# VH-VL binders against q0atu2, part 135

Target 1, 119 residues: q0atu2
Amino acid sequence: MLDKKARIRTSREYRNVFEKGKRLSGRFLIIYYVENALDNNRFGFITNKKIGMAVIRNRIKRQLRAIVREYQGQVKNKHDIVLVARAGIGKSSFEGMEKDYIAIMKKAGLFARNANKID
Short names: E, the ipSAE of ESMFold2; O, the ipSAE of OpenDDE; V2, 0.75 times the mean of E and O plus 0.25 times the DockQ between their complexes.

## First folded at step 6 (VH-VL)

Design m86 (framework fv_ivicentamab_arm2; at its last look DockQ between E and O 0.65; V2 from the best seeds 0.00; counts 0 for: pae E 2.7 > 2)
Fold by OpenDDE, look of step 7:
Structure m86 (fold): chain C 119 residues (1-119), chain A 119 residues (1-119), chain B 110 residues (1-110)
Amino acid sequence: as target 1 above (119 residues)
Amino acid sequence: EVQLVESGGGLVQPGGSLRLSCAASGFTLSSYAMNWVRQAPGKGLEWVSIIYEGGYTDYASWAKGRFTISRDNSKNTLYLQMNSLRAEDTAVYYCARGSDYEPYYFDLWGQGTLVTVSS
Amino acid sequence: AYDMTQSPSTLSASVGDRVTITCQASQSIDSWLAWYQQKPGKAPKLLIHKASSLESGVPSRFKGSGSGTEFTLTISSLQPDDFATYYCQQYDSYSYPELTFGGGTKVEIK
């Protein structure tokens, strides 16, 4: 699991990302990202009712956390990043979500230059 | 003052090549997604290509293989390399800055440069 | 790829008229639509993003509305400076990202 300090937890923190950050859209994900004043990155996850039932939303959230954990060490420091699941994500494979995440993060330039294990 | 200035347009024969430039001032290109959009005489707007902040590039399906978008950060300049030019490529080519919030809508445009492909 | 159908292609109106331009997407793009204004010999100018958000400096007589597949640009009272060509543009995709413009609407003097 992501460390508590690596998670966006408050409404204020989410609002800050939405108001001051940038947005990029992928097939299954939308990311909002902004620099923070910390020494670590923080991630937030949003799964709306459009995704499906609570069971589905929770599954998707777990999968997204797993993806973020896998690549966490390769992300540039000092960023708040919110992942918003799009409506179609419920029909996607894990690999599809992962691929989408990687693509979006590359577009945003959020991976470190020496990052590996990036398809 | 923030502005974009295109150059490099001109007359070229079918099958020829041409490289367009877009010089930015008042802001840093590499901090934004940059786009090329063209407009044939008396016609509508057509998106050509995008280079994201991270350096990732995408193209319109018709542009793939013949057009290459790039940038030189040291010169704060955007480029469009055009190869195997055709008569239907005749157009005013605009460079357009993606919004700071989201790269997919364009809040700043150059004056455009005319490319004429004719025998 | 997304198709954007813009209508009408040409619109004749007088100063003071209420003008309505529509844009239809082939599939839902939520609210991810922009409107541009272009005058002859000039580059396009961004007017509205996210379907209804006015850019800074854009007069309040311009209004964007709609979501999903149907969008509308309304000029409540046409001014002399508003005679131009307008374009809608989608900027969201559930597939490979290709940005698409509508065919344009030329607003000319009646």
Scores: ipSAE 0.757, ipTM 0.917, lowest interface PAE 0.6, mean pLDDT 93
Fold by ESMFold2, look of step 10:
Structure m86 (fold): chain C 119 residues (1-119), chain A 119 residues (1-119), chain B 110 residues (1-110)
Amino acid sequence: as target 1 above (119 residues)
Amino acid sequence: EVQLVESGGGLVQPGGSLRLSCAASGFTLSSYAMNWVRQAPGKGLEWVSIIYEGGYTDYASWAKGRFTISRDNSKNTLYLQMNSLRAEDTAVYYCARGSDYEPYYFDLWGQGTLVTVSS
Amino acid sequence: AYDMTQSPSTLSASVGDRVTITCQASQSIDSWLAWYQQKPGKAPKLLIHKASSLESGVPSRFKGSGSGTEFTLTISSLQPDDFATYYCQQYDSYSYPELTFGGGTKVEIK
């Protein structure tokens, strides 16, 4: 589980990322990201009803949290990052979501140099 | 002054190769997604390739295998290596900077360099 | 890739006229559409992003609207500086990054 300090929690925090952050889209995910004034990263997760019922949305959110947690030590610090699930994500595998996340984070330049586990 | 300046265009025979350069000034090139867009004489705009902030690249399907986008961060310069050139590659080639918010729309353009592929 | 159909291909107008250019996407692109102006021998210039967000320094007579599949660029009172070719461009599709432009609308003096 992500520590509470590493989570985007308030509407104001989410709004800041959406309004001031860069956006980059992949097959299953969209990320919004912006530098923050903290020593650490914070992550947010958004699913919508078009993905499916609450059980499905909660499963996807849990899977995305697990992916983020696995790679969080490789992410450059001082960023707020919001992951938005695209409508088609429910048809993806866990491995498909993971590959999409890795590709997006590489494109964004958010992984630290020499993140050998990823490259 | 913030600007992009392309160079390296010219007349080349079919099957030949050419490398285009795009020098950026007034901003750090690696902080933005950079794109190539071309325009055949009297025709519309056609996207060619992108290099993301993180160095990952993507290409239009017709350009894959023939064109290579790259950058040299120490020279603040973007490149397009074009191989196996054909008559239909005749165009003005623009480098274009992705916006502060999206890699995929372009808020700064160079003036272009003409590539003519003819016998 | 998404097909972008831009209409009309050519439009004749006089200074002071209201000009409307339409762009239609083959599939929904939400609001991820940009408009560019291009004068002969010059690079394109970004006018609008996100369907309706006017770029800094672009005259307020330019207005973008629409979402989903239908988008419009309107020039409320055409000026001599506005005779140019206009392109729409989609930038949010499933098949990233295959960015596509409309075919262009040339706005000519009547």
Scores: ipSAE 0.414, ipTM 0.820, lowest interface PAE 2.7, mean pLDDT 89
Fold by ESMFold2-Fast, scan of step 6:
Structure m86 (fold): chain C 119 residues (1-119), chain A 119 residues (1-119), chain B 110 residues (1-110)
Amino acid sequence: as target 1 above (119 residues)
Amino acid sequence: EVQLVESGGGLVQPGGSLRLSCAASGFTLSSYAMNWVRQAPGKGLEWVSIIYEGGYTDYASWAKGRFTISRDNSKNTLYLQMNSLRAEDTAVYYCARGSDYEPYYFDLWGQGTLVTVSS
Amino acid sequence: AYDMTQSPSTLSASVGDRVTITCQASQSIDSWLAWYQQKPGKAPKLLIHKASSLESGVPSRFKGSGSGTEFTLTISSLQPDDFATYYCQQYDSYSYPELTFGGGTKVEIK
């Protein structure tokens, strides 16, 4: 469970992230993210009907919250981040969703311990 | 002003190597995803590679193992190291900035540098 | 990888004409498509992103439409500065990006 202050809840707050934020797609997830003026991070979660029935969407939301919670300490402070589940995420394993999340957060530069290596 | 200037193109023999540079001014390279896009004479555009804001990289499947994208944040400069060059690599190479909102469409382009691979 | 088919490859038009360029994706790309304009000897210039979102400074005579697999760029009243080559580009990525451009449409004076 994420702390209430770490959650994006209002339609206005979601719209702000979508309108002003950056977008980055992964295999199962899309993130939208923007720096905020707060002293903490906030996360939002979106699952749409293209994913499947309500029971599947609710399971996906719970699993994504658990993943975000687990890696919360690695996320650069002062960001609003919205995770949008792509069609097909219902076929993914928990491990698959977790790996996709880590990959996109690293590409976005949102993990504080990113390796800044030249390949 | 916001600008990208490529350099390093020229005539090179098949099997040879060449390093392209792209100098950015008016903005900070490390805050954007940066791309290389090429165009063969009289042909269309072809995406080559990306370096994300977080420093991670991806490549077109045909470019993997031969081309390496990198950046030097202290010099605000993007590079493309090209090895094992082939005649079909002959093209104008453009440096292109991923947009503020999405790394995969390009809101700023350099003027390009011509690479000719010929014996 | 998404194949992008652009048509026509060349069209001849006069100032004041309505010009339509089509771009087809081999699979649905939702609305993740950009349009670029390229003049001879110059770099491409972004016109439209997300299929229909006009870039700042681009004249309103340029309109993008479509979603899924079929997209259209329309120039409602062609001006002298509009004679150029136009490219569509999809950016609906997977585990790593598979960015692809259409073959281009050259808009020529008749």
Scores: ipSAE 0.460, ipTM 0.831, lowest interface PAE 2.3, mean pLDDT 89
ESMFold2, look of step 7: ipSAE 0.355; ipTM 0.805
ESMFold2 (binder alone), look of step 7: mean pLDDT 92; pTM 0.940
ESMFold2 (binder alone), look of step 10: mean pLDDT 92; pTM 0.940
OpenDDE, look of step 10: ipSAE 0.607; ipTM 0.893

Design m9 (framework fv_ivicentamab_arm2)
Fold by ESMFold2-Fast, scan of step 6:
Structure m9 (fold): chain C 119 residues (1-119), chain A 119 residues (1-119), chain B 110 residues (1-110)
Amino acid sequence: as target 1 above (119 residues)
Amino acid sequence: EVQLVESGGGLVQPGGSLRLSCAASGFTVSSYAMNWVRQAPGKGLEWVSIIYEGGFTDYASWAKGRFTISRDNSKNTLYLQMNSLRAEDTAVYYCARGLSEPGYSFDLWGQGTLVTVSS
Amino acid sequence: AYDMTQSPSTLSASVGDRVTITCQASQSIDSWLAWYQQKPGKAPKLLIHKASSLESGVPSRFKGSGSGTEFTLTISSLQPDDFATYYCQQYDSYSYPELTFGGGTKVEIK
């Protein structure tokens, strides 16, 4: 589970990331990210109806939270990051989503140089 | 009028070092993933290295530990520091701009600079 | 690194011919493939990205198709300006160097 302090929880906070943040696209994910004035990172997750039924969207959200939690120690501090699931993510494997997350975080400069788990 | 102009190629002895430069005009290098691609005389294209938008770097497996990609945003210039050069490093080295997708295709190329490694 | 196998290595063709070049990836790359044209002594030029998206200014006789592991570049009616070497490039790998080129196909005058 991600701690409450590590979650973006309000529409106001999501809006701030979308309006002021940078955007990078991966295969299954898009991230929006911006520096915050806090002493920690916060993550948000968005899955829309086009991905599939509620059970699929809920599974994707749980899997993305698990991935984010696993790599949270490698993320540069003081950022708000929103993950948006793209069309087709419902057909992805867990490993595929994990690889996409690692790649996009590296591109953003949000991961340490040696953060790559995949060999 | 966007352009990339390479310089710094020449004749180097095996075991020597050389630094290539790539001056960009019409755009800002820090806004793109920048790449080095090489081509040995009469042979195909071979990807060498990338510096991502966020400043993280990756290398072809054979280039790790010998080559270092960097950029100077104030000079809008990309570099490739090549150490421990071998005869098989003889090639035209191209600077190329990455078109951002999950990975990168190359929408802008310099004209290349020839590196010859021989005694 | 994902292996990219390009075929044929060389083909001889006449003006007006339909030319087909194939690129095969060792593993699925979805649609993350680009095609380049290189003329002697010059830098490569991007023709197509995302397997089938033509770059601005590229003639409509060039067509990219395919997804997954098999991709094709077709020139429907070869013109004198099209005699060149063509390269495919994959760009979706996350475990290895992200970018791998095919070996090239030289299209020469018959």
Scores: ipSAE 0.107, ipTM 0.724, lowest interface PAE 4.3, mean pLDDT 87

Design n1 (framework fv_dusigitumab)
Fold by ESMFold2-Fast, scan of step 6:
Structure n1 (fold): chain C 119 residues (1-119), chain A 122 residues (1-122), chain B 111 residues (1-111)
Amino acid sequence: as target 1 above (119 residues)
Amino acid sequence: QVQLVQSGAEVKKPGASVKVSCKASGYTFTSYDINWVRQATGQGLEWMGWMNPNSGNTGYAQKFQGRVTMTRNTSISTAYMELSSLRSEDTAVYYCARGFDYEGSDWYFDLWGQGTTVTVSS
Amino acid sequence: QSVLTQPPSVSAAPGQKVTISCSGSSSNIGDNYVSWYQQLPGTAPKLLIYDNNKRPSGIPDRFSGSKSGTSATLGITGLQTGDEADYYCGTWDESLSAGYVFGGGTKLTVL
């Protein structure tokens, strides 16, 4: 369960991230990210119809939220980050999405180097 | 003033099409999504779909797939909703509403048009 | 039938408090923010609450919202005759019929 304060809530906030943020693409994910003026990180999730049916999109969104929550303590503070699921994500495993998330966040410089999930 | 102004009432026969307009003023038209919501007499609100005025991209409720088309003309800040193959159960007040969306995720509607009554009868 | 369930009607006297419930599932209320809309007779709906519990400018603090799990609640205190209206909850739904969904509406009568 992701804290309500850690969620991007409005189209205005999403547009701010897309307009002013940097973009990095992974295998299954694209992230857009920008520094915010808050004391915490906020995350947004986009699962479009190209991924598949609503059941699949809803599952992916829940899984991405779980991944983000698990690694939230390793993300550099004061960022708004939007995760956009690519069409191919519907065929990915949970572990595949998790691996992609870690890789792209490290490449963005948003994770501590050698950041790992707790055993 | 920030407002959405809709076209006037329409009376149509079954099988016809209706095209309702929604003119935005007082804000940047391309910065907000336009949604369409209808309400049959004495019934609740029913969402029909969204249209992004900047890209022209749309998302329609499954019930209206194949019958609804949402478009815009950015030069006159006007959104359109066309519903084809009209049936008596399409008799309703149709509203346009300004919303927030990113790839099918609407949050809320903070500005509404006054509504357009569409009556479908023989 | 509505994906979000509201009681069809509620009533109370002026000055009293009412609560209107809105029940959904994990794919809608559980995963998303809830809004509430007020529709006075013969008018377009008006945004009353957004992001579960926030009021737009001009909405008095007598109106409040809350969300717990897959349910949301609209609270109205100090009821006035001008509050007689239909009230709708709304949210995004990620189920097979992905899109914005409204509750069936609750008619508030101030006796």
Scores: ipSAE 0.011, ipTM 0.576, lowest interface PAE 9.3, mean pLDDT 84

Design n10 (framework fv_iluzanebart)
Fold by ESMFold2-Fast, scan of step 6:
Structure n10 (fold): chain C 119 residues (1-119), chain A 122 residues (1-122), chain B 107 residues (1-107)
Amino acid sequence: as target 1 above (119 residues)
Amino acid sequence: EVQLVQSGAEVKKPGESLKISCKGSGYSFSEYWIGWVRQMPGKGLEWMGIIYPGDSYTRYSPSFQGQVTISADKSISTAYLQWSSLKASDTAMYFCARVSDWGTESSHMDVWGQGTLVTVSS
Amino acid sequence: EIVMTQSPATLSVSPGERATLSCRASQSISSNLAWFQQKPGQAPRLLIYDASTRATGIPARFSGSGSGTEFTLTISSLQPEDFAVYYCQQYEDWPLTFGQGTKVDIK
């Protein structure tokens, strides 16, 4: 589960990332990201109604949080990052979402090109 | 009232530089993407690229990458489309349009500027 | 890139008649399709987005349908002000692409 301090929680904080952040699109995910003035990374998650019913959107949010938590140590420090789920993510497997996350983070320069999940 | 107002018509010679503008009003300029669309005389619409004014993040269609520069100044709610060296083939109507937040909701263009006619001839 | 193909190139109809315009995508675009109307000397005007949602202020005679690769715009009782060029546009994948347009002419 992501620690309290690693979560973007207020509409003001989300707005800051959207207004000042860079954007990069993946297959199932879009990220918005900006350097912060804190000692840690913070993550936000957005799933709109086009993805599906509340139960599907809540499942997607839980899975994305789990993916982010798993790869937390490989993300370049001091960033606020918002993950936005694209239409179609509800049909993706957990592995598909995970691969998309790793690819987009590497492309953004926020995740080492050769970094892999520790087993 | 939400509006995009574009700069006036331009008549230029090949090799000249040009910068046209698109000014937003009636909404939070940095919260929406601005797209640029070309329409050559008697032809259809062509997507050129987009900019997010909040951080000036820009994406170009492959056919326009390197041909033009898209920029924005959020402090004056204005986006720009620029050519370093115009060619006769750049003769066209250029539209700017507001794009809904990309990927969070719907990525359609809902508000359009009136267009800027650019004529390039010797 | 996703290629958008509209048909017919020109549709001749009389006022009061139903007009149906087609738009085909080279690959699935879900419902990520918009329809625009353009009159001579004017900017395009958004009519429909998300394949079937009417934009604010657009008359009920305009309706959109379809998903995947086949889409239609229907004008149920064509008015004199509806003679224009109509464009479909996909926003499923980058780059965004438009169809070549269908001109709706008076018969």
Scores: ipSAE 0.007, ipTM 0.553, lowest interface PAE 11.1, mean pLDDT 85

Design n11 (framework fv_iluzanebart)
Fold by ESMFold2-Fast, scan of step 6:
Structure n11 (fold): chain C 119 residues (1-119), chain A 122 residues (1-122), chain B 107 residues (1-107)
Amino acid sequence: as target 1 above (119 residues)
Amino acid sequence: EVQLVQSGAEVKKPGESLKISCKGSGYSFSEYWIGWVRQMPGKGLEWMGIIYPGDSYTRYSPSFQGQVTISADKSISTAYLQWSSLKASDTAMYFCARVSDFGDEYSHMDVWGQGTLVTVSS
Amino acid sequence: EIVMTQSPATLSVSPGERATLSCRASQSISSDLAWFQQKPGQAPRLLIYDASTRATGIPARFSGSGSGTEFTLTISSLQPEDFAVYYCQQYEDWPLTFGQGTKVDIK
């Protein structure tokens, strides 16, 4: 699980990312991201009611946290990043969500190590 | 093993201040929101507000904004509910409860304190 | 705010009978609904969350169903220890709100 320091926790913090951040959409995910003034990255997760019942939304949120945790070492420091699940995510596999996350983070230029390997 | 233990019953007069406590044990206290619920004698449950002990962010139900203060001290795994000036209408049982979802405020309450009875009478 | 309305206010049932309790939300809450049991002098006890998931240690006679705005708690064969007040609660939107309660009383 992501540690406390790596989480966006309050409505105020989420609003800051939405109002000041950039937006990129993938197949199953939208990310909003903005540089922060902290020492570290923070992640937030939103699964809206259009995705399905609470059980489905909670499963997706847990899976997204696991994906983010696995790749956190590759993310450029000092960013607040909110992942918003799109309606179609309920039909996706874990691998499909992971692939979409990697693709959008690379496109946003937020994967420091992966960006350095582009040739 | 996961427990919330609340402070003992209080008998106060109108105008007095009061601070009651809710101590967590058996889990990472700063990782879960703590909610406060009021139950007036013979009445139902009312949501008062919530605190995230990790950074002390608080959010109040509109009916309780300005009526009480919610705070926490994560170093001793304790949340607090306090009044600067009690009214007779504050007579109630006050419960604290843990939000079950790690870090998220929108989830069910899974662990409850035993309640603190507050009686305010002249 | 989302208003939660429970019915009936009081339900009189004999031991061994089925009890059916209703909870209605003023707008869709998906499945973000919990059911609590409260006995006199005690804290509420979580029975059901996510509308239909039984909490750990809760007997199989308790079941929840519904989604959107209409929810039901069923106690299939009421035991003497089940006489209590039952509350539904939504966690779809802020502020979190409780129903007014249904008292399950002995006939």
Scores: ipSAE 0.007, ipTM 0.580, lowest interface PAE 8.7, mean pLDDT 86

Design n12 (framework fv_iluzanebart)
Fold by ESMFold2-Fast, scan of step 6:
Structure n12 (fold): chain C 119 residues (1-119), chain A 122 residues (1-122), chain B 107 residues (1-107)
Amino acid sequence: as target 1 above (119 residues)
Amino acid sequence: EVQLVQSGAEVKKPGESLKISCKGSGYSFSEWYIGWVRQMPGKGLEWMGIIYPGDSDTRYSPSFQGQVTISADKSISTAYLQWSSLKASDTAMYFCARVSDFGTEYSHMDVWGQGTLVTVSS
Amino acid sequence: EIVMTQSPATLSVSPGERATLSCRASQSISSNLAWFQQKPGQAPRLLIYDASTRATGIPARFSGSGSGTEFTLTISSLQPEDFAVYYCQQYEDWPLTFGQGTKVDIK
């Protein structure tokens, strides 16, 4: 789904976002985010055992990647963003996760001002 | 039990193509990264790259970018390492290993395949 | 890339003695370090991860310590089956890198 360039992949990169970034909680998601010095956005995903069994955690992670990819063009450039799934996310629908993602990204001011403009 | 089983030894000539395999069992194959490690005769371990079978997201070490192709078929719980044109310098033992996803995309390797010996000579 | 340097290259010890193996990273890797044991003709075996956590089934005589750039693997009361090559490996940053190995052989 997401190009490798758009993914946060090492523990060092995740730690940088946690230590220097801002935090915002949604209903099913927590995001940590910080401006980067790159020419693109990067996303990371964390699904903890508190969510449920591995099959559920992996499904959630894939659905979150699909949501992020769909709205990638609306995100303000040059940010590292880590999505952390909350325990209750396992009971959410795809649409519920998508709605929560949009809401928290808007609250964080991470959507470009022309975001959600349908042509 | 959790295990990775690799394909058997290969003897090839320079310029030939080759595809070796690593089959997982006893766990959810698509939910774990598979890494590939090279060990040249009498030498240490070299990290080649990684793949997440669930979406085929692949990343290579700079030394191996363009040298090999890593792929996976999650429907049969198998990862692959492939050369389009082998060189004598590709002679080595190749290991696959399961990479822990606990808290990050990359962590430690906990389960290893037995290795596939590839010999390339004229 | 992060360079991992192991010392000594070869360590000769007698059974029952303590073996201490060192691993140095060229930059901080926090605690993102694993230790592997490899015997001739075999795949590597995970001993320690997160610098100090023993993998399942690993005997208590194996212990890891360190953080940042300096790490140590200690084998207390070395057993005959412990003669092998040991590798450290960092997973802090890409590409993942291994040390060159320390061979533990019989004195």
Scores: ipSAE 0.018, ipTM 0.582, lowest interface PAE 7.1, mean pLDDT 87

Design n2 (framework fv_dusigitumab)
Fold by ESMFold2-Fast, scan of step 6:
Structure n2 (fold): chain C 119 residues (1-119), chain A 122 residues (1-122), chain B 111 residues (1-111)
Amino acid sequence: as target 1 above (119 residues)
Amino acid sequence: QVQLVQSGAEVKKPGASVKVSCKASGYTFTSYDINWVRQATGQGLEWMGWMNPNSGNTGYAQKFQGRVTMTRNTSISTAYMELSSLRSEDTAVYYCARGFEYEGSTWYFDLWGQGTTVTVSS
Amino acid sequence: QSVLTQPPSVSAAPGQKVTISCSGSSSNIGENYVSWYQQLPGTAPKLLIYDNNKRPSGIPDRFSGSKSGTSATLGITGLQTGDEADYYCGTWDYSLSAGYVFGGGTKLTVL
């Protein structure tokens, strides 16, 4: 799981990413991302009512956090990144979400070339 | 009636800027992205970018990065596309289009403005 | 030289069938939903098919869509003179220029 310093926690901080960040859409995910003034990356997660019932939204949010944590070592430092789940994500497998995340992060230029996954 | 109504035709000189407006009505303006698509005479459709009217965030096609700015005024449900440093090859019909989607992304455009003709000539 | 390849033209007689192809790659059609747009002369494009094979309200069932691998097809049966138009496929693309891409367009002539 991600510790407190790696998470975007306040509405103000989410708003900053939405208003000043760049946006990139994948099949199941949208990311908003902006450089921060910290020494670390921070991640936010949004699963809205359009995805489905609370049980589905909570499952998706947990799976996305697990994916982000697994690939944390590959992400270039000094970014605030918000992952927004699209309505269609409810039909996706864990593997499908993972592939979409990797594709989007590579496309955004946020993955370091030679970084490895966290052990 | 849901609709997008665009501003009228523009004639500009090379090097000038043009700002096209797109007024939305009949739906919640902030719930859907506005995209801009252009079409030169006798040519195909070319996507320029998207603008999220709730956040103001934008994404532009690489070809237009640095020359295009997409904005909105939520109080009047109006989107704008400004293209600077105009060249003769920017002569085209410019369309705004609603992305039918959730959370500011789109796979298709279900509502289109009528188009704005922009002519760039000396 | 559009990212999605369509034939530049197709023609058929009233009452006949026609198909319009749209070829892409794994970064676009292979991973994403395909839409089709109809553009009558002098008018804005109109959404004809979305999510590969769905029709918006008001679009007759003569129009159909399909997708297989990295290609999509628009089918039109019972051709009418009013179908004479340009047809464009479109989808999201994750390649070098992430964004929405259109096919080059196909001019349908109904003789």
Scores: ipSAE 0.006, ipTM 0.554, lowest interface PAE 11.6, mean pLDDT 84

